# Ledger of designs, part 1: VHH binders against Sulfurtransferase TUM1 (TUM1)

Every score and structure here is a prediction.

Target 1, 304 residues: Sulfurtransferase TUM1 (TUM1), of Saccharomyces cerevisiae (q08686)
Amino acid sequence: MPLFDLISPKAFVKLVASEKVHRIVPVDATWYLPSWKLDNKVDFLTKPRIPNSIFFDIDAISDKKSPYPHMFPTKKVFDDAMSNLGVQKDDILVVYDRVGNFSSPRCAWTLGVMGHPKVYLLNNFNQYREFKYPLDSSKVAAFSPYPKSHYESSESFQDKEIVDYEEMFQLVKSGELAKKFNAFDARSLGRFEGTEPEPRSDIPSGHIPGTQPLPYGSLLDPETKTYPEAGEAIHATLEKALKDFHCTLDPSKPTICSCGTGVSGVIIKTALELAGVPNVRLYDGSWTEWVLKSGPEWIAENRD
Positions, changes and structure headers below are counted from each chain's first letter, unless a header gives other numbers; antibody chains aren't numbered by Kabat.
F, E and O stand for the ipSAE by ESMFold2-Fast, ESMFold2 and OpenDDE, each averaged over both directions (binder to target, target to binder). V2 = 0.75 x the mean of E and O + 0.25 x the DockQ between their complexes.
[cut] marks letters that were taken out.
Atom coordinates printed by the task and the answers are left out, and those that the model quotes come from them; centres of patches stay.

## First folded at step 1 (VHH)

Design f1 (framework vhh_6fv0_2)
Fold by ESMFold2-Fast, scan of step 1:
Structure f1 (fold): chain B 304 residues (1-304), chain A 119 residues (1-119)
Amino acid sequence: as target 1 above (304 residues)
Amino acid sequence: QVQLQESGGGLVQPGGSLRLSCAASGFTFSSYWMYWVRQAPEKGLEWVSTISSGGSYTYYKDSVKGRFTVSRDNAKNTLYLQMNSLKPEDAAQYYCARGDEWYSPFDYRGQGTQVTVSS
């Protein structure tokens, strides 16, 4: 059921050595918060990458008609981007990012929602580097390891995976979000409570009524930034995070994840799915769309 | 206005000990996970330790496990790092950071406190 599988650095290296039928394409899906003052495209071109990587720009591969950042792409935008990157439907895609597990879950999820058959999320690139696995350290003005292809995405899982604004607003307005859903916000507690500013100066802080704060870093190993996927470790991590942030999770209820703009929300969505939580969807527009569309009466502050 | 102010650094011989402090203001300290990170000249920011909001859960970089202990006093809005058996490779500017600072190295850091370890 998962749209993609996790793969360790060691298992990835073994896969590359053993796979003789399908092309393995590593995907650098690094995206940085604007406040970090880092450039993902420059880093892809100038810093060590996994050999034969393509660069997946989540800001460019987005809904061009939406005023909100990196909203889920249309089929045309996605297919054109995959074709230009030289991706084929029978490629095994292995997604990573330079932060660890920040933006790569969003990319892996997008590929899976669009029906790409075999997608892995590398758990994670920081460990891959630490273990001294092969890197391409060349510095280039442009990097295109594959000739243009003709990529055509299959039937998408968009309706099953994404909550849009209209659905989210009706759930909040009716009170059903709090009654019938587990709703989590992956932003920091201060942004959630309205005591810290948002990265965008035009966006107020606070939270969607009915949501609970579950900061994305709380579900990752704080040292390695990996998902703790061995045995019951993911369950222990989830229980600890829920306790630390005074959250409840009712496994009989469907779950909705959100964040600032739909990127870090996939971090917690992935952790919940690894822990066996069913029916987890992403509110793609997240806090930015909510605030810009709903008005100030629909902004909650503090904890209830 | 978020402020973090580190202190307690200094010069120590290999095998010695130092206790770092971080005074926090401008936010509800007891609600946030806190981090210790360090940076030597020409090196990137390196994570050292994490402590949960209530202090019950602590995590450490492998190279400092068993030597460093992170703690906090929520009544005093203060974060601590007890450093024992210091090694030359521990020499760095040490910063405290809030929340997800590990993923945001340019936000919510103090001025830092310098730790020097000389043979």
Scores: ipSAE 0.005, ipTM 0.321, lowest interface PAE 10.5, mean pLDDT 86

Design f10 (framework vhh_6fv0_2)
Fold by ESMFold2-Fast, scan of step 1:
Structure f10 (fold): chain B 304 residues (1-304), chain A 122 residues (1-122)
Amino acid sequence: as target 1 above (304 residues)
Amino acid sequence: QVQLQESGGGLVQPGGSLRLSCAASGFTFSDYSMYWVRQAPEKGLEWVSTISRSGGSTYYKDSVKGRFTVSRDNAKNTLYLQMNSLKPEDAAQYYCAKEFYGDWSPSGMDYRGQGTQVTVSS
């Protein structure tokens, strides 16, 4: 993986037992869709977590000037948050979420884009729990067990990883998105085609013209929600998903991933990168920014 | 309004077979992946099988692979689960579910039928 590596629960437990030089910091990056009526902060504080976890709030660690949810944070917001959580640059960060592989890829990607040197994505926490690996079942009062640090990010890969609204709008308006890019939408087929509502009541369903539906669940194991292994397994999974959703992938073209708000888009981005697809970027604003900025003439429905 | 009606359950001896059906209405059936999930006494809700909208891809819980076959008839808006070599551990209330935001967790699945009971006893 370019910005982070996947790690299995077994390999993670072995790493914790063997690593004697660097501090290993598990990162609970759980975020829930509003329609699920769940509280990620309460869950971190009260439910079992991997021992010594910090809580990474993707809604709080975001661009404070943006009206859109959890847009990519500024350096200052990111550095302040990492410092408050007690993260050090030589820490090995292992990111997970309580859904499986839902919001944790977004967190791992954010950490990698901000230049954190060693980041793993746990593949995945649900399997970790099922295998009965060590959990801290205590209730805690803070989002970190560590004293505050002085975190200073040194590099950002933002320009290489993120498509902004202005670039996306020009690609759609010119017709180049459909002609020169593989553009995928990680939302369900129903949301993409306008037959199911969005989780937010103020947002219409439909899709960005030129995008293809590639629901995030289609690239994960349906029972465990794990990423298939690199090589034959992920290639078979990707080929089936493309066929099932009538998508085309041209590896000579750059790829852009999107979703509702930039979270599940990283799920499919990660799977595509695991399958060896080069030049994959995220449209961070995704569907929510698109409809609020572009207007109804730029909303496509159905698949024609 | 989405409606799902399961049928075909019953009492069978270990090693026997049953074919479950799910009649769907209130949505364009051919546009959605469909799922079979089950709930056994003393157990949580479990995912059993997934079928893509075209029927071209199928996925199964490891413990049912080779024994269960999911299929669909998009012209009839009907989903099927052929269950062979049934084991006592397969006894459960079976539900069909429609794709909901690509989320196959129990809380994210759109399953609204009362289900169909499968009992395996000798």
Scores: ipSAE 0.013, ipTM 0.263, lowest interface PAE 8.3, mean pLDDT 86

Design f2 (framework vhh_6fv0_2)
Fold by ESMFold2-Fast, scan of step 1:
Structure f2 (fold): chain B 304 residues (1-304), chain A 119 residues (1-119)
Amino acid sequence: as target 1 above (304 residues)
Amino acid sequence: QVQLQESGGGLVQPGGSLRLSCAASGFTFSDYAMYWVRQAPEKGLEWVSTINTGGDSTYYKDSVKGRFTVSRDNAKNTLYLQMNSLKPEDAAQYYCAKRYFGTSYRDSRGQGTQVTVSS
C-alpha cells in the first residue's frame, strides 16, 4: 500500500480547478546536494513557486538528536513543523522539488509515514514549468502563507517503512541480506564500486555488502526526469535498468533501498512500488551512517 | 600529500594501559572522520574504532567497548586511542586511517605503532 500517489501537472491543475471542499497545499521540498552550492531556502523565497506553496526543509524536519543528515523526524518535531507551516490534517498536500524528482519523494514519503491522509507527488515540477502552468513569481518573506495551525499526527508507519542500522548490520553480518532480500543502492555506479568519490570528502566510496547498484536516474525518464506511467511503461523501465546494471529482482523477497543519506533511496523505492514490488523499506541512515558506524571490513568495493 | 604518524605503542602487562596518538598533516584534519585499525600476527586488518569530524560520535568493536576510548583534538590535528584493561588479544600493530578518495583505508593509513601485551 503506497503512502502517496503520483499526480501529473495537468491532473494537478484540474484538481485545483475542481476541488471545492479541501484546501490544496503545494509543498516545495527542494533540497540540494551541498556540492551544488545552491540555497533551497533562498530559492523558495525568491524564485517562482506554485501559488500558495509552503517550504518543507528535510534538513530542519529531522531527528534533532541524530548526528546523521535529515534522519526521519520524531512525532514532536514533525507535528511542531506542520503546525508552524499552517498545515491541517484535511489538507491535500502536493509535493514537488525544483530538481524534478530528487528530494520531493523523501518529503512525500515522510508525510505518508506520519499518517497524513492525502498526499500527492507532482510528476514533476520541471514539466509543470515547461507546460506554462501558473506560477507565483513574487518574492516572499516567509516559508508559509498560512496562519499557524494545530497539527497532530495520529499514526506512524515508521516500523513498517524503515530499516535501522541494527537490523541492517545483522542482515549483512549473517549474509542474509544477499540471500533473502533485494537490496538496492540508488547512488551512481562509480560511488557504489569505489571508483568515484562521495560528495562528502570524509566519507569513503564503496557499498554495503549484499547490495546491488540501481542508480536513481535509471528509473526516471532521461529527458524529463519523470516517473514512467504505472503499468507497461514502469515495468519496461525497471527491466531495462536491472539489465543495464546487472541486478536481480526476486518479487517473492522483501526489498530494502538505500543511497547516500536516505534521500535518493526514496526515488527508487517509489519506482519499485509503482512497478508493483511489495514490501519495500528504506535504510534511512544509508551509506553515511553505515561507514561512520561500521569498520572498513564492512565496506565492499567490487561487485560479487 | 597525506601523512599520518602513529605513536604511543609499547610493551605493557595484562590489565595495563596505553595511549596511542596519530599526528595528521597534508589535509584539513577537522573535515574527516578518523579510524583506528589493527593487525595482529597471522590475522587480517581489523577495525577498532571510529570518530566523527566533531568528536561527538564514537563507535567501537564489541571486544573493546568499555575498555578503549577514541578522541580527537582538531586544533592540534591529533587523534588518540586510550586503551585500558589491555588483554593479550589486543597485541597488534595499530594504525590510524583516513578514507580520502572513496577507496579502501589502506590507501590513507600511516606506518603504525606496535602494541605488545606480556603474558
Scores: ipSAE 0.000, ipTM 0.170, lowest interface PAE 16.0, mean pLDDT 87

Design f3 (framework vhh_6fv0_2)
Fold by ESMFold2-Fast, scan of step 1:
Structure f3 (fold): chain B 304 residues (1-304), chain A 119 residues (1-119)
Amino acid sequence: as target 1 above (304 residues)
Amino acid sequence: QVQLQESGGGLVQPGGSLRLSCAASGFTFSNYAMYWVRQAPEKGLEWVSTISSSGGSTYYKDSVKGRFTVSRDNAKNTLYLQMNSLKPEDAAQYYCATEYWDSLGYDYRGQGTQVTVSS
């Protein structure tokens, strides 16, 4: 069973019209790169949103003890956040973001990993807007229209979904990452190769040895920024991206996705899963944790 | 290639006025809501104003209501912020923004325009 399913804007509108048993809760999970100088909280409060949306703050719903941004939250942080937003276990959650398919996959994945029973990823909000489906254009004062609930996550798929630093370092040190895994980096080719700076000035660019560059936008439709339809369309998109970036993919090998901080890595993870690739995990700490913990001898600048 | 280019900032005395402009390109400007946000030194981003795609609806931060007016010219792909009765607390880097965005993972860097309010 997948952790979440994609849903089109049309199918979402039909679901809202037909669902008579469960509450449907749209989730604005917008997050922006720091260099973009935009505010996701301001956008949720002031810009049109899908009616009855809550705001899921990826920066706030994170491991509070980690020095690295948006690290996967503890059970307590997650449960407290869901309770404060008024989420109930029998809610159908439909996740979106204002970029299209940037941070919403990370949110949908987090909800699924924490065992929320029914999660959809809207494919995507920009299309929803273009089709003129219902929006709430009012300014709001809070991140949720719902009263506080008691949310208790009972099942976690963390061990199946997340690669931690210790596992990643052992795979790189032994050379097994390149030999036994498909390892993809969702950042731009320039950041991967070390020719383009990272958004954070204190972080060098380059890549984890054994990884291959698969920029996240290469797996989305270039015009609409949607995931291609399951079947021939996603397979054609994946094959083209692998060819364009000189990557290999052996679906018999397990796959690890990474990026800068664990957000855009879920974009490519989702596309690979949609294409039928099994055993895809996320290196949550990604490039930021890697460079801060491993040191300069573990930074590659050319393809391995 | 989504591009937003702000201009019109400068140094003014308290009580003065400035008109900010934002030139937009790379998307269908008339289809998207636009907003102004600002960031003062040592502070987070603050929402200032929003204008609907048609220009028919406008919204303002409480502290700027009656002093600031947002408008747009869809024929010129340009967003404006008329700022009157400027206060020292209004001093900030001002950015225009939209809900349209390029999801290809490239760094987007709107430069903003600096507003300083002092003698």
Scores: ipSAE 0.000, ipTM 0.152, lowest interface PAE 15.3, mean pLDDT 85

Design f4 (framework vhh_6fv0_2)
Fold by ESMFold2-Fast, scan of step 1:
Structure f4 (fold): chain B 304 residues (1-304), chain A 120 residues (1-120)
Amino acid sequence: as target 1 above (304 residues)
Amino acid sequence: QVQLQESGGGLVQPGGSLRLSCAASGFTFSSYDMYWVRQAPEKGLEWVSTISWSGGSTYYKDSVKGRFTVSRDNAKNTLYLQMNSLKPEDAAQYYCAKGLRYSYTSPDYRGQGTQVTVSS
C-alpha cells in the first residue's frame, strides 16, 4: 500500500471543487540548501502560496536528540507539531514545495510513515503556478490559518520504511548490501565518486560501499521537475537513468535509498515506487551519519 | 572559481544553422548535468536543453525537439548546442548553465551568454 499518492495540479483543483466531506489542507514543505541563501519561512509568510496552506518545517519536525540534520521525528515531536499546525486525522493533506519535488517527498513520506490516512504529493507546485491555478498572494503572520488541534498518531510504519545505522553497517560489513540489495545514492555523481566536496566542510565525499549513484534529478523531468506518469513514462525514465549512471536494478531484491541527510533520498524512493519497485526503504542517516560513525575504512571512492 | 564562456552566436536567416559552444572551468565538468537556457527580448528565461553528466541522456524543449542537438566533450570541458532550421522565435541570448549540487535544474552558475539573431 503506498504511504501517499501523487496528484497533478489539475486533479488537485478538481478535488478541492468536489470534496465536500473532508477538509483539504495544502502543506508547504519547502526546504532550501543553505548554499542557496534562501529563507523558506520568509517565503511562506510573504510569497504566494496555495490558499489555506500550512508550513511544515522539516528541520524543526525532527529527532531533537540526534546530532544529524532532520532525522525522522519522535511520535511526541510529530504529534505536537501537527497539533500546533491545526491538522486533524481526517484531513486530506496535499504536500508541495517551491523548488519542485525536492523536500516535499520527504514531508509526504514522513506524514505517511506516521500513519496519516490521506496524503498526496503535488506533482508539482511549479506546474500549479504555470497553469495559473488559485494562489493566496497575501502576506501572513502565522504558519497555519487553523486553530490548534489535538493530533494523536496511532500507527507508525517506521520499522518497515527506515533502515537505521546498525542494520546498514551489518549489511556493508557482511557484503550483503551489494549481493542482496539494490542500494542507491541520490547525491551528485561527483560527491559519490569523491571528486566534488560535500556541502559540509567536516564531511569527506565518497560513498557507502555497495551503493550505486542515482542522482535525484535523473528521475524527474529536467524542465518541469515533475515525476513522469506511472507506467511507460516512469519506466522509460528509470531505464534511461540506470543506463546513464551504469546502475543495475533487480526488482526481486529489496531496495535501500540514501543521500546526504535523508531528504533527496526520498525523491528517488518515490520514483522507484511509482515505477512499481517493491520493498524500498530509506537509510535516514544517509552519508552524513555514515561518515561520522563508521570511519575512513568504510568510505569508497571512484567508479569503475 | 566557476567560469562558463559561451561563443558561436550570430546573425542568421530563417532556416539557417549555428553551433554554440560553452567552455567550462573551475569545477569538475564531467560530474555535472549541463543546461542551455535562453532569454528572448521581452520574455523571461526559458529552458532549452539538458544533457546528463555522461552525455547518455538528452532532453529538449518541445519547440526545439528535432532541430537542436546538445552534446558535450568531457575531455575538453566543453558543451555544445547545434541549432538547425532556426526560426525567428529562436532569437535570444543563449546561456549555458551548471546545475546545483543535487542536479537541481535551477542554474547554480550561468555565463554571460551569446546572442542569436534570426532575421531576413
Scores: ipSAE 0.000, ipTM 0.140, lowest interface PAE 17.9, mean pLDDT 87

Design f5 (framework vhh_6fv0_2; at its last look DockQ between E and O 0.95; V2 from the best seeds 0.00; counts 0 for: pae E 8.1 > 2)
Fold by ESMFold2-Fast, scan of step 1:
Structure f5 (fold): chain B 304 residues (1-304), chain A 120 residues (1-120)
Amino acid sequence: as target 1 above (304 residues)
Amino acid sequence: QVQLQESGGGLVQPGGSLRLSCAASGFTFSDYWMYWVRQAPEKGLEWVSTISSGGDTTYYKDSVKGRFTVSRDNAKNTLYLQMNSLKPEDAAQYYCAAGFEDYWQTSEYRGQGTQVTVSS
């Protein structure tokens, strides 16, 4: 039930060889935490990319009026960005990132929420490289493989997919988040419990009351960072992660995912949806918006 | 300058134990997630274990779970790997690496490694 489908590196290569009607447009949606001191634009221009990739800048394709990083974009910002990148609505978009299922789920989800019809998440670029599939190794000052298009999104699933601050605050204040929802936080256990610092020094660690820690790496293969999609493997992975982090999941309740700024929350949202969990939404503002808007009385620490 | 120096390897009998150490310098050790990776003679690099910056979260390769324990001492800038019930298939050069969150940095090796040999 994600708004996009997973595609393996092998299946992607076969799709490129066989598809003769629709353009296949690979999308490098690499985003790095600022504390990592890495540059995603420089990496797109100077490191090997899948041939004919466009670069989807999660920070640039965002709500320009929000003080919080990479909040879900307005229709105008999204449509202008897609037009400038040369995307057409009948393109098949295949999203990847250089970390391995870190920021690419957020991009794939954004494209799907805005109604793009054919979206795949590559599972994953690191495996694509390891299998020696074709790369463009050129180092360039600028890269624009497609002429400007006229992209106009015609539908949005924003209301069905996104929890805003006002809804989240009322759920926490009433105690309903803990009673009526499965609420998961994709950050590390130490950040959730308040024992490890946030990547940015101006934000305290801790968690939103009523949430449970489900670190994003617990739902991916720990070595390859792929989603385990063979047969029932995703169900086994989810059951193990819930047990390891002492979480409960009640399938009769709706689910809300969160993280630091709305990126890694989509990693766990995707895994839950692949495992058949219905009614999964993202709290887009996540921990950063929560802390800056709510005040210290709404910060929980530890699980005791 | 970032430096990672592994030690503690050696020759051990099957079923024996070794404790590996990795001394870190040139960066704020307590801010980084740490990893143990290994390379056997006929294989590529294999991830073995991960520990979070504060030590609250650990991950292990399935084949070593229950036998190996990763730990760290942030006051000493040192990472450890306690290896129990060693098997011939554990024989490899062992390296430590630093990274971000539970993201494994497959392309970043800063240490010389320490050799583990398991003889029958």
Scores: ipSAE 0.132, ipTM 0.579, lowest interface PAE 5.4, mean pLDDT 88
Fold by ESMFold2, look of step 5:
Structure f5 (fold): chain B 304 residues (1-304), chain A 120 residues (1-120)
Amino acid sequence: as target 1 above (304 residues)
Amino acid sequence: QVQLQESGGGLVQPGGSLRLSCAASGFTFSDYWMYWVRQAPEKGLEWVSTISSGGDTTYYKDSVKGRFTVSRDNAKNTLYLQMNSLKPEDAAQYYCAAGFEDYWQTSEYRGQGTQVTVSS
């Protein structure tokens, strides 16, 4: 059973109309890069949203002890956040974002890793709006229309889903990452090669030795930012991206995805899993943690 | 002040070519992903092409692949769109836009546009 399923806007609207047992709770998981100078909280409160939406704050729902952004939340942080949003374990959660499969895969994945039973990723809100499906355009003052609940996550799949820094460093140091894993980096090719800057000026570009570039945009429709919905179509999309970026994928090997801070890496992790790639984990700390902990001797550049 | 100024639009026959330019100022052009988008009368904004900040990755709407070429000159702060084999369906107001990462719909900056008209 996957941690979450893809749902089209059309299928979502039909689900809303037909589901009579469980609450359907749309989840706005919009996150913007700081450089975009956009405010996701203000947008949730003031711009159209799917009716009955809650706001999942990816920046806030993270490990508060870590100096690195977006590290996977502790059980307490997660459970408190879900309780404050009024989420119940039997709610059907349908995750979206205003960018288009940018931050919402991270949120859907987080919900699934923490054991929420029914999670969908909307493919996607931009198409939902394009098709003119119902929106709530009212201005609101709260991030949830529901009273607080008592949410207790009971099962975590972190060990199956996450690679931490120590494990990643050992794999790189031993040479096993390059030899025994498919390792992909979701950042743009220029950031991977070291020829374009990181968005954060104190972080050099380059890549983790043993990784291959698989920019996340190559796995989405460049106009709509949707995943291909048919299983064979997303498999074909993956094969094209691997060819375009001169990457290899050995299906007998486990796979690790990374990116800048653990958000866009889930975009490619999701695409790989939809294409049938088994055993895909995320290096949660990604490039930011790697560079700051490992230092310059552990930075690779170009394609070798 | 951030400024994007499109130019190079005009009237062209079907099958003809046109080269659009976008002059940028007031920001570090080489840090931004650049986009071409267009709007036909009574239509929404439609994405056409994307180019990464260093110019090493490009994307195109399926209907323009092989006909349009996006490029940039970071030393001159200029974005280009070479449009070949133009069709009546390409007629629109064309805008350049600047943003960060691969997302044109939330692009931080957009110009005033330049009109492309294809004769019937």
Scores: ipSAE 0.012, ipTM 0.497, lowest interface PAE 8.1, mean pLDDT 89
Fold by OpenDDE, look of step 4:
Structure f5 (fold): chain B 304 residues (1-304), chain A 120 residues (1-120)
Amino acid sequence: as target 1 above (304 residues)
Amino acid sequence: QVQLQESGGGLVQPGGSLRLSCAASGFTFSDYWMYWVRQAPEKGLEWVSTISSGGDTTYYKDSVKGRFTVSRDNAKNTLYLQMNSLKPEDAAQYYCAAGFEDYWQTSEYRGQGTQVTVSS
């Protein structure tokens, strides 16, 4: 089951209007690939945002001891960040990003894994803007309008939600990944097959042996980048994607999602869970960690 | 200097065909997902089609599925849109755009557009 719930723009507006007990805190979790030369911090500070938003920096709120990007943060890093942003445990957090549903799932998932009680994923900010719902167009100098708090996470679902390199490698080495798991890669088919380059020029493309391609775009509306909200609809979307990419999903097997750096993998993880797929985990380090830690013999190409 | 230049638009009768081209320069074309978007008079910008950097993945607006085909030639830095069975509602200024992944909303570059008119 997802550690957060989807919320439509319309429902979000209603929530803001009707909620009288909990504080509703929009969370801008916008993140861009470095190669795209966009600045998520500047965008937060200067571009229209959902009123009372805070900025959740997935680059900053990560395991800084890891040489790989976007690794799941330590409790201390996370708690400090949430405290600095003035988040309270009783807050209802509504996560969004300016791209649509790119990095916001990762953020929502992170919040959920760290045990925040109530997390929504806005589905999505693009639609929110399209419907002309309220925006704050003022320029701000801080990443939060709230005073600092003392946030302390009380639960961690890391073991349940995250696959680390050692586990992943062992599964691949033993051949158990393909046999016992559904393993999906959210990257583009070209990157998966090794025909397109990685965003990082210093690492090759290809895929982890035993994984299947499930590009994240195949599970989102190509225009609005929204998740189908109905279980039947997302299930149909998933089935179509599986068919289109000649993939298989055994519902009796646990599932492992991955991508380049652990961001878009959560997109497909979320879709799978919405479709009712049980036991879905994320290989956090994903392709970047895999390539940098594994030898060339552990890089598959095409559909091998 | 980054440049996207659309061409191939024109006046056609309903049921007719057009082939749009988009010539790209000033950036690494093959690294970008490309999109076709259009804007009709008094309407907002709407998405038409997406193609991945390598061309292996394509998406289409429902109303153009089966009629439009997006393709690209990375060696020529050119994006194409074959439009068949054109309808009056397809009339618009068509733009090519280069953006972030398959999120057309994150268009980093966009051309000046080419006009498509569909009239009997």
Scores: ipSAE 0.824, ipTM 0.923, lowest interface PAE 0.6, mean pLDDT 95
ESMFold2, look of step 2: ipSAE 0.000; ipTM 0.095
ESMFold2 (binder alone), look of step 2: mean pLDDT 84; pTM 0.845
OpenDDE, look of step 2: ipSAE 0.783; ipTM 0.908
ESMFold2, look of step 4: ipSAE 0.000; ipTM 0.191
ESMFold2 (binder alone), look of step 4: mean pLDDT 84; pTM 0.839
ESMFold2 (binder alone), look of step 5: mean pLDDT 84; pTM 0.847
OpenDDE, look of step 5: ipSAE 0.744; ipTM 0.892

